# Designs tried in a protein design chat: VH-VL binders against q6zmt9r679to764. Part 1

Every score and structure here is a prediction.

Target 1, 86 residues: q6zmt9r679to764
Amino acid sequence: DNLLHWLAEELSEENAESLSSTLPLRRSTIQLIKLKNPDDLTEQIHEFLCFWKKSLPTFTDKLRLLARHLRKIGRSDLAEELKFKW
Below, numbering starts at 1 at the first letter of every chain, in headers, positions and changes, except where a header shows other numbers; antibody chains aren't numbered by Kabat.
ipSAE, averaged over its two directions, is called F for ESMFold2-Fast, E for ESMFold2 and O for OpenDDE. V2 adds 0.75 times the mean of E and O to 0.25 times the DockQ between the complexes of E and O.
[cut] marks letters that were taken out.

## First folded at step 2 (VH-VL)

Design d1 (framework fv_daxdilimab)
Fold by ESMFold2-Fast, scan of step 2:
Structure d1 (fold): chain C 86 residues (1-86), chain A 122 residues (1-122), chain B 110 residues (1-110)
Amino acid sequence: as target 1 above (86 residues)
Amino acid sequence: QVQLQQSGAEVKKPGASVKVSCKASGYTFTSYGISWVRQAPGQGLEWMGWISAYNGNTNYAQKLQGRVTMTIDTSTSTAYMELRSLRSDDTAVYYCARDLYYDFWSGYFDYWGRGTLVTVSS
Amino acid sequence: QSALTQPASVSGSPGQSITISCTGTSSDVGGYNYVSWYQQHPGKAPKLMIYDVSNRPSGVSNRFSGSKSGNTASLTISGLQAEDEADYYCSSYTSSSTLVFGGGTKVTVL
């Protein structure tokens, strides 16, 4: 799950707030992740992405879904880069 | 004590608009979304759309696109749903419901308003 | 036509176990672990019974359980009681970032 860790490192503090509102995550799940990792933004983002991925069935088009979330938060550059790294 | 208090029943003519309100209390309004679900008499549930109380983002059911608008007023913890160009088949009970997700991908509804009956008749 | 297929009705006697199916496609039920079930008594608003396929909210009896296999989600009610007589609706996220409901199942306790 090195890809999601790479992605977490590329996202900024501004992206973290946008991503938490864009990914289909419960508010309570977001709060729990933030509480567990209060001073580690990269780990917060990584756990958001890992939880999101684990919630999806095996044959879901995860790449397209993730790319759409990245576009919603203004990171179309990362969405395009996903095609290479996925 | 979580509550969603909806406005009262409405009777409208075809072509008119209706605006239903949903006043939230007992929780932090901006931590959740509000979904709107309607139910025609004797029929099943139909999802209309969702709004984030966090950032005001909306997502509407495709068949209602262009006819529905959802808004929030954070100062009063109130969500609104306006449906325009009313038809007789818009006659339904309209529910607001608290949505645990606050993004475009609404999840599940743990608390529901009591419903607002909107009757569209000539 | 509802987006998700449920049987129109299911009947049982007190103490029996009944199961309600909810069938979609790989773009909704089969594509996500975001299936919820709602109970609706006549004249009342729906009540959340199950979320995220198999989770029960606080206050919901453990007689209610949820599961999913492929494109079909199921709600099982064990130890059926008179107060379980109601309409039950499933719902699921879709690949279009929308939510859809099943047509509903009327549970009758005989």
Scores: ipSAE 0.000, ipTM 0.616, lowest interface PAE 13.2, mean pLDDT 83

Design d10b (framework fv_daxdilimab)
Fold by ESMFold2-Fast, scan of step 2:
Structure d10b (fold): chain C 86 residues (1-86), chain A 122 residues (1-122), chain B 110 residues (1-110)
Amino acid sequence: as target 1 above (86 residues)
Amino acid sequence: QVQLQQSGAEVKKPGASVKVSCKASGYTFTSYGISWVRQAPGQGLEWMGWISAYNGNTNYAQKLQGRVTMTIDTSTSTAYMELRSLRSDDTAVYYCARGRYSSGWYKAFDIWGRGTLVTVSS
Amino acid sequence: QSALTQPASVSGSPGQSITISCTGTSSDVGGYNYVSWYQQHPGKAPKLMIYDVSNRPSGVSNRFSGSKSGNTASLTISGLQAEDEADYYCSSYTSSSTLVFGGGTKVTVL
């Protein structure tokens, strides 16, 4: 997903830690993604986002939910940019 | 290299039980899940269930509830599938397969064992 | 009954493109983006060709592509080659948190 990769590149290490804790991902899933992508924070975040997105039912308003997570971690700027790009 | 080695072919009588083993090598066993999939002669694939090598949690196909048990032995990196009360229609090749973590541990299988033929006949 | 519907067979000539459909319901193929495709040669274990609707594992030819529209997922094989002759199975996650397979499609290269 190109859009989710762009988003992963925009997130700082601090933002990434906050986002991974607010996304409803299992601890074991997070650990496996980190194990697969050691020292590649952008790819770790991208896989967190892809896994989260694919876990949602087809008719879920994914943009609204993602924007909510971004606002919760203090990145309302990215939430607004996301609406432009989505 | 990543590999799943299965136990050899078995011949069983109706009413018996069978326990198939699946030994993992070449990766961190406890970081993945193992699914079991069977295929009757000339038929398609049928998912039987899944086990986490991390914590032993299982999820079984509804049709097999009560007859199947999946376990792990982390000291030998081995997964087991036991099927009880065998019937002639349980005759099949039984595969173990490693789940991709990115698809959820039992939603896509990237590494497969070679299969174990279990024949149930009187 | 097979949970997912696939055509029993599809045939094509070398260099041709073929497509295999996999039809379910809103409780499996239509409801989730967890559709996989497997290739199986006689006497061999299945091989993962596509996962999560359209993703290819490392080492799988880019001649294989996956897509989904509504309740139907599709596997397309472009530039058909003799070694593509095999059985192909789709699978999907379900609303019951289980996995189901299609009945399989025999691909013949004429």
Scores: ipSAE 0.000, ipTM 0.602, lowest interface PAE 15.5, mean pLDDT 84

Design d11 (framework fv_daxdilimab)
Fold by ESMFold2-Fast, scan of step 2:
Structure d11 (fold): chain C 86 residues (1-86), chain A 121 residues (1-121), chain B 110 residues (1-110)
Amino acid sequence: as target 1 above (86 residues)
Amino acid sequence: QVQLQQSGAEVKKPGASVKVSCKASGYTFTEYGISWVRQAPGQGLEWMGWISTYNGDTNYAQKLQGRVTMTIDTSTSTAYMELRSLRSDDTAVYYCARDLGYEDTWYFDLWGRGTLVTVSS
Amino acid sequence: QSALTQPASVSGSPGQSITISCTGTSSDVGGYNYVSWYQQHPGKAPKLMIYDVSNRPSGVSNRFSGSKSGNTASLTISGLQAEDEADYYCSSYTSSSTFVFGGGTKVTVL
């Protein structure tokens, strides 16, 4: 969980929009999270990531999937750093 | 060329261990997981487990828990599968296969040619 | 025992269509859209033919199609050709994040 909060703090507003479109989240879920956390980008991103994590089948390779999403949005630097954060 | 190259055939005695290697080339090793699947002579396919090439996390088939270990060496883009306490019914062709365990998809798109492991006295 | 049930054999003549069933439970085939099909010729490694129930990889003939209804997935081969003679295996993801295979179906082209 601490990992996802750290990641949310590192992502920019542009990254947030890209991430919300690449994560397989329902549009209604994205909108609800945005409405719940107006003007708090970090909390919006954190909730996107937490909801995405909860939606995955048990024991999927969550870190590898997260790293792929980060590379898709142009944050290969963060994807590489995930190897050491756990 | 995108491929998985496996080590050669092995002949082992009951009670021994075998370690099969699977060297990836032509793609970024850490972007895909590796699953191991075996096939006894005249039998069907049996999934043994998979390993994350990103962090080394593993998930093994329940039947093999305690006898199998999967590891990776990212510096050589190689995955390994070690099976211990070999029995005659472990005689099989052992395949490594590339898997992309994504939240909305999971399948094996690239297979090694297989390694025949024969367990006999 | 195989976790997923397939017929042991299916046969057809060139140009005909054949269908292979793969039956599981709500904890695998019925619970997820992660069903894949593999073709295996004697002495060769399996080859992916269908993934995620109905998708074809690049390079696989459009004569191969997949579908699913409830706990049963199906592979259909239309315009059957001599080179389609092989063993076919279905596979599914499970609720314990493992994979299981069907027992395999030998396809014979008469």
Scores: ipSAE 0.013, ipTM 0.691, lowest interface PAE 8.0, mean pLDDT 85

Design d2 (framework fv_daxdilimab)
Fold by ESMFold2-Fast, scan of step 2:
Structure d2 (fold): chain C 86 residues (1-86), chain A 121 residues (1-121), chain B 110 residues (1-110)
Amino acid sequence: as target 1 above (86 residues)
Amino acid sequence: QVQLQQSGAEVKKPGASVKVSCKASGYTFTDYGISWVRQAPGQGLEWMGWISAYNGDTNYAQKLQGRVTMTIDTSTSTAYMELRSLRSDDTAVYYCAREGYDILTGYYDYWGRGTLVTVSS
Amino acid sequence: QSALTQPASVSGSPGQSITISCTGTSSDVGGYDYVSWYQQHPGKAPKLMIYEVSNRPSGVSNRFSGSKSGNTASLTISGLQAEDEADYYCSSYTSSDTYVFGGGTKVTVL
């Protein structure tokens, strides 16, 4: 989870909105996270990423999928950083 | 073992559409992506686009945007590529290829045998 | 023309070493370590020879090696053999989450 927290700190408000729509999260989950962490964008993003990770089957290539989501929102720089922090 | 089985050769007239299938076996389909690559007779390889078998997300080559659609059927572990408004210069062998696994990869480790699509009047 | 630049042909004699270049930009070859090389014999699907710049899949001869400097990746075939006569393509990941191929290089063993 430290890696996901680092990632949340690097994402802007604009990136957060794009990421929350591209991650395959239920809308109820997104709303719950927002209600739990009012006025804390970094923690909202961190929890989006944590719930996404927990929703995936065992042995899924999480790094590859996360990198793809980051590239889709225009953060290819962060996708490349994942290679070195993994 | 990993296999990608493609549908048979097609002959089409200009203006028609073609839909090529790629049936995967020997691995967990939803853990990988599928790219489509074509090769006109005597020419080089041209990347057309990719699709995630995990969630169906796609990204297409700019040249083909608006004419190509890629889909998946997870119940049959099959990827599809449909190309519309066919022109004679769409005559090519169409390959599906599995994205490699292991870290952030940009390679294709298994390829289908190819599907020849001939567009002629 | 192709997105990545390769020489159209390269020739060598048995036992010699040859090198094929693949030149792109900072948005593909220069920006990422996701360069792969494929060998294609007539009538066959491409075969992965090198991935992630310099890694060989199991079953690929150690006569094949890859490298990259700046915007140019290279495939080197040492101890050239008749069976190496084929077309070779480079490919790279791009900043747009797409892939691009080089134009291909025909290797002739003289």
Scores: ipSAE 0.008, ipTM 0.614, lowest interface PAE 11.0, mean pLDDT 83

Design d3 (framework fv_daxdilimab)
Fold by ESMFold2-Fast, scan of step 2:
Structure d3 (fold): chain C 86 residues (1-86), chain A 119 residues (1-119), chain B 110 residues (1-110)
Amino acid sequence: as target 1 above (86 residues)
Amino acid sequence: QVQLQQSGAEVKKPGASVKVSCKASGYTFTSYGISWVRQAPGQGLEWMGWISPYNGNTNYAQKLQGRVTMTIDTSTSTAYMELRSLRSDDTAVYYCARDWEYSSSFDYWGRGTLVTVSS
Amino acid sequence: QSALTQPASVSGSPGQSITISCTGTSSDVGGYNYVSWYQQHPGKAPKLMIYDVSNRPSGVSNRFSGSKSGNTASLTISGLQAEDEADYYCSSYTDSSTWVFGGGTKVTVL
């Protein structure tokens, strides 16, 4: 997903840690993604976002939830940009 | 051929601890998590917790926090579950199951270990 | 107590289709596509029948199918056979990064 990859590129190391703690992903999944991509923060975040999206029902308002997670980690700027790129 | 081989039945007194083992074979041990699930006689399944064999990270059911510890020994491909301060309502069959961390699947299960807590 | 609600029993005749429901909340069944179903025969370990709502593991009969609508997941067994007589449990991931099971449903083949 090009949009989720763009978002992963915009997130810093500090944001990655905050995001991984707030996304409702299995802790085991987060660990496995980190272990597979130890030196590639962008790919770690991209996989977190892809698995988060896959874990949600089709009828879920994914944009609204993602924006909420971004605001929670202090990236309201990205949440606003997301509205125009979604 | 994936197998999870569990230790034998145990009888314990209230207040004791029990440590159940689960030896994995037939796959790369560090590629899958191990979940522990128990079942009291005539009752349903209850999830206890999970461990990653790669780094030893754990997550436990809230009800068992403080009483359960899960560990791994990668040299023998064995996972362990220790339950302390045993009560009569801990009498159950304890299962280990292979947990594919990208899905909801516990795809291979051990045969179970009966732990009986009695005075 | 079980976190997810299943009927205690369901019965059917050979060749019939039966459905077992599994009802949770938006914090488990309704919130995630991480729902699985397990079959358990007396004295045996559970066997995975369905994972991720509707996926079958290799070797599981296509008579078994899973679905989900809102907070309720369903397991359907078509062409009911004597060997399907067992206890069936649903399981779901939760907002707390834990797993919860349903209370189990005894399927009786008449």
Scores: ipSAE 0.006, ipTM 0.652, lowest interface PAE 10.2, mean pLDDT 85

Design d4 (framework fv_daxdilimab)
Fold by ESMFold2-Fast, scan of step 2:
Structure d4 (fold): chain C 86 residues (1-86), chain A 123 residues (1-123), chain B 110 residues (1-110)
Amino acid sequence: as target 1 above (86 residues)
Amino acid sequence: QVQLQQSGAEVKKPGASVKVSCKASGYTFTDYGISWVRQAPGQGLEWMGWISAYNGNTNYAQKLQGRVTMTIDTSTSTAYMELRSLRSDDTAVYYCARDEYLEWGYYYGMDVWGRGTLVTVSS
Amino acid sequence: QSALTQPASVSGSPGQSITISCTGTSSDVGGYNYVSWYQQHPGKAPKLMIYEVSKRPSGVSNRFSGSKSGNTASLTISGLQAEDEADYYCSSYTSSSTYVFGGGTKVTVL
């Protein structure tokens, strides 16, 4: 939970838009989260990540998937940090 | 081409251990996981467990917990499955298979399979 | 431990459509959209035909389609061809964070 909040604090608005388009979240879910948190980008990103995490089976290698999403949006630096924080 | 190459057939006595290897080529090994599936002669497929090539995390089938160990060697792009305290009913073809994350979505199945390793346990 | 229930055998003639069922519980097939189907010819490794209930890997014929209703997933093969004669296995993710396979269905093309 704290790890996802740390990630949300590290991501820029540009990163947030890229991440929301690459995470397999429904458009309606993304819109609801944005409407709920219109003035708080960090909270929007945190809720995207929490919702995404909760949607995955426990068998899923969440770290590997998250690292791939981070690399895809140009944040390979954060992907490398995940190896040591997770 | 993307492929998984498995070690050759083994013949073991009850109580022994066997270690099967699975060498990956044609893709970035650490971007995927490896599942192990076995098939006894004339029988169906049975999932044994999975290992992440990214961080080495494992998840084993309940009935094999305590008898199976899965490992990776990233320097050789090789996954291993060791089964201990072998019984006659462990006689099977053992497969390794790649677990894949697909672009923009998730794939929770096995898209590339090794040819299989026959392990015979006989008294 | 627990296997998904498949019919032991299904037969059809060339050009016909056949369907194979795969029945589990709410803790596997009914609880998740992570059902896969595999084709296995004698002496060969399984080949992925369907993943995530209804999606086809690149190179798999559109004659193969998957669906799910409640606790039962189905694989349908339309325009049945001789090369489709094989064993077919379903697989699902479970609430125990494991995978389970069905018992397999032998498809015979008459």
Scores: ipSAE 0.006, ipTM 0.623, lowest interface PAE 9.7, mean pLDDT 83

Design d5 (framework fv_daxdilimab)
Fold by ESMFold2-Fast, scan of step 2:
Structure d5 (fold): chain C 86 residues (1-86), chain A 124 residues (1-124), chain B 110 residues (1-110)
Amino acid sequence: as target 1 above (86 residues)
Amino acid sequence: QVQLQQSGAEVKKPGASVKVSCKASGYTFTSYYISWVRQAPGQGLEWMGWISAYNGNTNYAQKLQGRVTMTIDTSTSTAYMELRSLRSDDTAVYYCARVPYDYIWGSYEYFDLWGRGTLVTVSS
Amino acid sequence: QSALTQPASVSGSPGQSITISCTGTSSDVGDYNYVSWYQQHPGKAPKLMIYDVSNRPSGVSNRFSGSKSGNTASLTISGLQAEDEADYYCSSYTSSSTVVFGGGTKVTVL
């Protein structure tokens, strides 16, 4: 997803750790993604977000939920930018 | 009926480890995180960390990183907190507390149910 | 040291209103609406009184209300009663995905 890839490029190592602890992802899923992309932080974060998004019901307000998660990890700036990317 | 039942008081020597248990009942254990909060005598509350009962993910307070381990046993709906290399200033009442969690939403940020506390005394 | 600043004590008479402040920084109280308040009676575990700045759990009296302005959150207790005598702690989420507590405020009902 183009938007999720842009977002992954903006998130730091610290953000990746926070997302893995707060997003509703199984530990085994997190470990698999890290093993698959050991030196590519951007791709790790991108896959975290893609797996999370894919788990949501079709009618879910994904933008609102994503903004909430960004606020929880201290990236309110990115949550505001989401309003204007799509 | 909804409650968190903690293990009994402990007395330990400096350098020892302590493992406190927190048994959940009356709710779906894996739908919540469990947080640990301690309170030294006459002092305020100090957050130690939390663990997801769903996936076992943990996040610890920086000051305790490397000394604390939190684990979950889903078969008994029990959370554990182990603190190593005990010092006299670790003397405190240790609480477990429930954090709302949703599969879609993730973890929340508050503690809606508390255990009664476990006194851990570290003395020589 | 506590991460959030609360007054050590606040006192009032039955029927009065009192307010407890909780001051942090932009990286906790200021940038988030994730402030909660807890009541603790001597020898007891804390009890959730307010979450997400101003929301009351079921079973908490409407005499308790919460608000926030900038880096300061406030708990107001109206119609003060003897049973309100307790320690009160604020808590906030942080930009590091951790939780911090205030130092606590002893409320005395005179």
Scores: ipSAE 0.303, ipTM 0.841, lowest interface PAE 3.4, mean pLDDT 89

Design d6 (framework fv_daxdilimab)
Fold by ESMFold2-Fast, scan of step 2:
Parts: structure tokens; sequence; C-alpha cells
Structure d6 (fold): chain C 86 residues (1-86), chain A 119 residues (1-119), chain B 110 residues (1-110)
């Protein structure tokens, strides 16, 4: 959870929209997270990441999947750094 | 403090429509979705669908396709579920339930509305 | 879709532990950590006992615990008490963005 909070702090407003589109979260979940945290982008992103992580089976390679999502939104720098913080 | 108050029992003829209401109180209505669940006498729970109070998005169970409509009235903090073309096997207790949209499935439930479909 | 598979009934004596299984597929129970459990006493609305596989709402006894392995989620009730006699239902989010309930399990305290 500390790692996901660090990641949320590193992501920008542009990244938030891209990430919410690529993570397999319910549209309703995304909307309610935004409503709950209306001007706290870091908390919005953190909750997106937490619910994405919780949605995956326990044995999924979460690091590899998260790195792919980060590369897809143009944050290859964070994907590489993630290897050393996971 | 959190309450979901449902409308009273209904008796309908086959082919009619029924509209059940669910009045929310004790929380910020727009922060949570509403799911509808029914239970036929002596049977299990059956999910009917969900509505986002924030934007009105709906999602319905495939079995009820084309027969159910869920709506909200934010001015009265009330959710509605309308079921059309009623059949005798629609006889059930209909529940509304609060759903945060965080996949926290139903933390508060209404007491239920009995709908009886009789010829 | 079909309901998730639960045993029709489970019984135990006071003080025992019992477990109720809830089996689905990789498109529901196996695919997501969004499994909930509900307790229903006769004539009452269901009560949320467990959400997100293993989390307890405030006010729910720690005698109730949830877990999941593959396509099967489980509810365990430890220190069984007379008041636990009820119907128990599991539910899961599905890959179709819908919710499915299990068929229900009647728990009898002997």
Amino acid sequence: as target 1 above (86 residues)
Amino acid sequence: QVQLQQSGAEVKKPGASVKVSCKASGYTFTNYGISWVRQAPGQGLEWMGWISVYNGDTNYAQKLQGRVTMTIDTSTSTAYMELRSLRSDDTAVYYCARDSGWYEDFDYWGRGTLVTVSS
Amino acid sequence: QSALTQPASVSGSPGQSITISCTGTSSDVGGYNYVSWYQQHPGKAPKLMIYDVSNRPSGVSNRFSGSKSGNTASLTISGLQAEDEADYYCSSYTSSDTLVFGGGTKVTVL
C-alpha cells in the first residue's frame, strides 16, 4: 500500500485519466472514487490502484501488469523504477 | 441513522407493471449506488440490477433484459425500480440496497416490498 | 447466469467451527477479489457479514472469517452459537459487470 501511494504521488492529472481508462475498473467505481475525493487527485489514483490490485487473483504477476499499464500511459520511467520498489 | 424506506406491498395482475420506491436517508445520496435484489417465497436471492446515483448509469441482469428500468430522483433521495410485463413467477420480496460502487456489495438494505402477481 | 454453488445445508453443535463453500468460475469468484457473504434470518432483510473476500464490516463478530482459493470462496463460522442459525448467501462480481448470488446455505445449530 506504501508503494501504491508513492506511485499515486508520481502520477499527474493527464496520467490519471489515461490510467483510469486502461485499468479494468467498473465505470461506476471510477465515478464514485472521483466523487468521494473531488480535489484530491493523489487519493483518487491511489484508490484506483488499490482496487485494481485487489481485483486480481493472488498469484497474478502484479508487478509485470502494473509496469505494462505504466508504459501504456507513457510512464516507462516509473515502470523501470517500480522493479526496485516492489 | 442510515435508512432505506421502501413503498408498501403491491398486488398486480399478469401483464401489468409495478414501480417500487426506495427513499434513502442518513447519508449523502449521490455518494452511493443502489442495487435491487428480489427473493421469491422460499427461494434464494436474485440480483436484478444497479444504478449509479451520481450519473444515472444502469446495469441490469440479463434475465430481466427489456423488462426492468431503474431511476433516481435526487431531489427526494429516492430510487425506483419498475418491472413490466409481470408474470406469476415475479411474485417476490423486492429489496433495495446501498452499494458504494467499490464492490462493497450491500451494507444497508431496505425492509423489502412484497409484490404479488395473481390472476 | 446460474447461481454460484453452495451446499444446501450445513449443521454443527455449539462451539464448533463450520465452513460454507461458494464455487464459481474464473469469470466471477476466481477472477476477482469481490466476494461478499450475507446472513438472513427468517422474515428479515439480509445482513452483510463479509466483503472483498475476507473483510468484516464494523459490528460483525470476528468468529466470521472469509477466504478464497481458486474458484472457491469460503465462509467459516467459529465458536458456533444458536443465533448463527440462518441462511447464508455468497455473491460475486462477474466479468460482465454484473453480480451473481449463490444458491444459499441453511445453517442449523444442533
Scores: ipSAE 0.006, ipTM 0.645, lowest interface PAE 12.3, mean pLDDT 84

Design d8 (framework fv_daxdilimab)
Fold by ESMFold2-Fast, scan of step 2:
Structure d8 (fold): chain C 86 residues (1-86), chain A 118 residues (1-118), chain B 110 residues (1-110)
Amino acid sequence: as target 1 above (86 residues)
Amino acid sequence: QVQLQQSGAEVKKPGASVKVSCKASGYTFTSYGISWVRQAPGQGLEWMGWISGYNGETNYAQKLQGRVTMTIDTSTSTAYMELRSLRSDDTAVYYCARDFPEYYFDYWGRGTLVTVSS
Amino acid sequence: QSALTQPASVSGSPGQSITISCTGTSSDVGGYNYVSWYQQHPGKAPKLMIYEVSNRPSGVSNRFSGSKSGNTASLTISGLQAEDEADYYCSSYTDYSTLVFGGGTKVTVL
């Protein structure tokens, strides 16, 4: 949760839209999170990441999958930094 | 007050199709999904599929893939479920239910009985 | 075939506690905290009793509680009352982004 909150603080509005497209979240979930947090981009991103994490199978290497999503949205810098935080 | 109002009972012959409606009120329709669940007489609940109120994206149960179509009309806050090539074992009460983003059904319609008989 | 296994029936006396199990796999119950429980009286639509394993909606008695251990979720009804006589269904999210139900348990209050 500390890690996901740190990450949410580092991502921009452009990154948030790209991330919501690459994470396998239901569109109703994305919409509800945006409606709950209309003026708080950091909280929107944090909740996207928390829902994504909860939806994954127990045996999934979540941090390494997250690094792949970060690389896809052009944040390879954050993906590399993630290696020191998992 | 959240309500899901379903269309009335239907009697169909084998091979026909049926289209059940579910009119939502009391909430922002586009912020939730609608799941369809059926129950044959004396049997348990069977999930059929889900449709997004936001963009109409669907996900159907594998068993029903190719026979079921779910749609929405956002102007009337109504979801539809069409089942084709009806068989006698499709006789069931069909429910629509509001699918909360965390994958549970907090409000249910009262059900629509569909009877398939020759 | 139901994807999740529940006992067909459970009986208890007024005032007792009963527990209903719901067993799946690591690809559904064991893999996610998205287990819900529904109560159904004859001729009625199901009613949400528990969501996300252990949370109760407003208006549901605190006699109902939920838990999960490994691949098995459980619904416990304490202080059993005549009105609790109903069918109870568990449901879980799956690896396929679908939802599945258990076969249902008939609760009889003796």
Scores: ipSAE 0.006, ipTM 0.622, lowest interface PAE 11.6, mean pLDDT 84

Design d9 (framework fv_daxdilimab)
Fold by ESMFold2-Fast, scan of step 2:
Structure d9 (fold): chain C 86 residues (1-86), chain A 122 residues (1-122), chain B 110 residues (1-110)
Amino acid sequence: as target 1 above (86 residues)
Amino acid sequence: QVQLQQSGAEVKKPGASVKVSCKASGYTFTSYGISWVRQAPGQGLEWMGWISAYNGNTNYAQKLQGRVTMTIDTSTSTAYMELRSLRSDDTAVYYCARDYYDSSGYYPLDYWGRGTLVTVSS
Amino acid sequence: QSALTQPASVSGSPGQSITISCTGTSSDVGGYEYVSWYQQHPGKAPKLMIYDVSDRPSGVSNRFSGSKSGNTASLTISGLQAEDEADYYCSSYTSSSTYVFGGGTKVTVL
């Protein structure tokens, strides 16, 4: 959880939009999180990541999947840093 | 130990259907997907499609759309691939491989079954 | 047309380094960091050797390395050994969320 909060602080508004499009989250879930946190981008992103993590089945390689999502949105730098923080 | 165990070799006549099974063990089946890849004798690898063991969603190669169906049985941790209207050029070794639970192509195919030879001849 | 372009064959002597190229387009190899390489010995299933362009799975020798520049990915095998004789396939994610494979390269160790 602490790690996901760090990651949320590093992501820009552009990254957040891309990430919400690539993570397998329902549109209704995305809208609910945005409505709950209208002026707090960091908290929106943190809740996207927490919900994604909670939605993953057990024994999923979460680090590898998260690194892939980061690379897909153009944040290969964060994907590399994630390897050392996970 | 992750294992994908496939059904045995099949010999079919043109126009028939074949259904290949892939039984998973050593991991939580519903946390992943299964991709199917075939290889004709002496030829390269060809992706056929993917199924999520998480939600049953499928994505098929355009060339095979309408002839292929992929299903899962979560109670036995088994994936199935059925190919209909078989032609001689469907003769190939058919592999199942572990994939991402949400979409195909985004994840490496990290564990493979040993393959099932399907021979289509008249 | 659909397959990524690989040389049909590459050969080398034991102890040498060889490189296999894999060329696609901006909608696959050039557009994403999701290139994998597979090794296949005759009569066997493919084995994942490299993923995400340059990462190695646990248990894969560090003699295998991957890289990418533009639309071309490369697999390099250093310290070539007899057991490396096999077919090698590259694969990439596509904008349609599908896999595309290269045509395969036969590596011969002389």
Scores: ipSAE 0.007, ipTM 0.668, lowest interface PAE 9.1, mean pLDDT 86

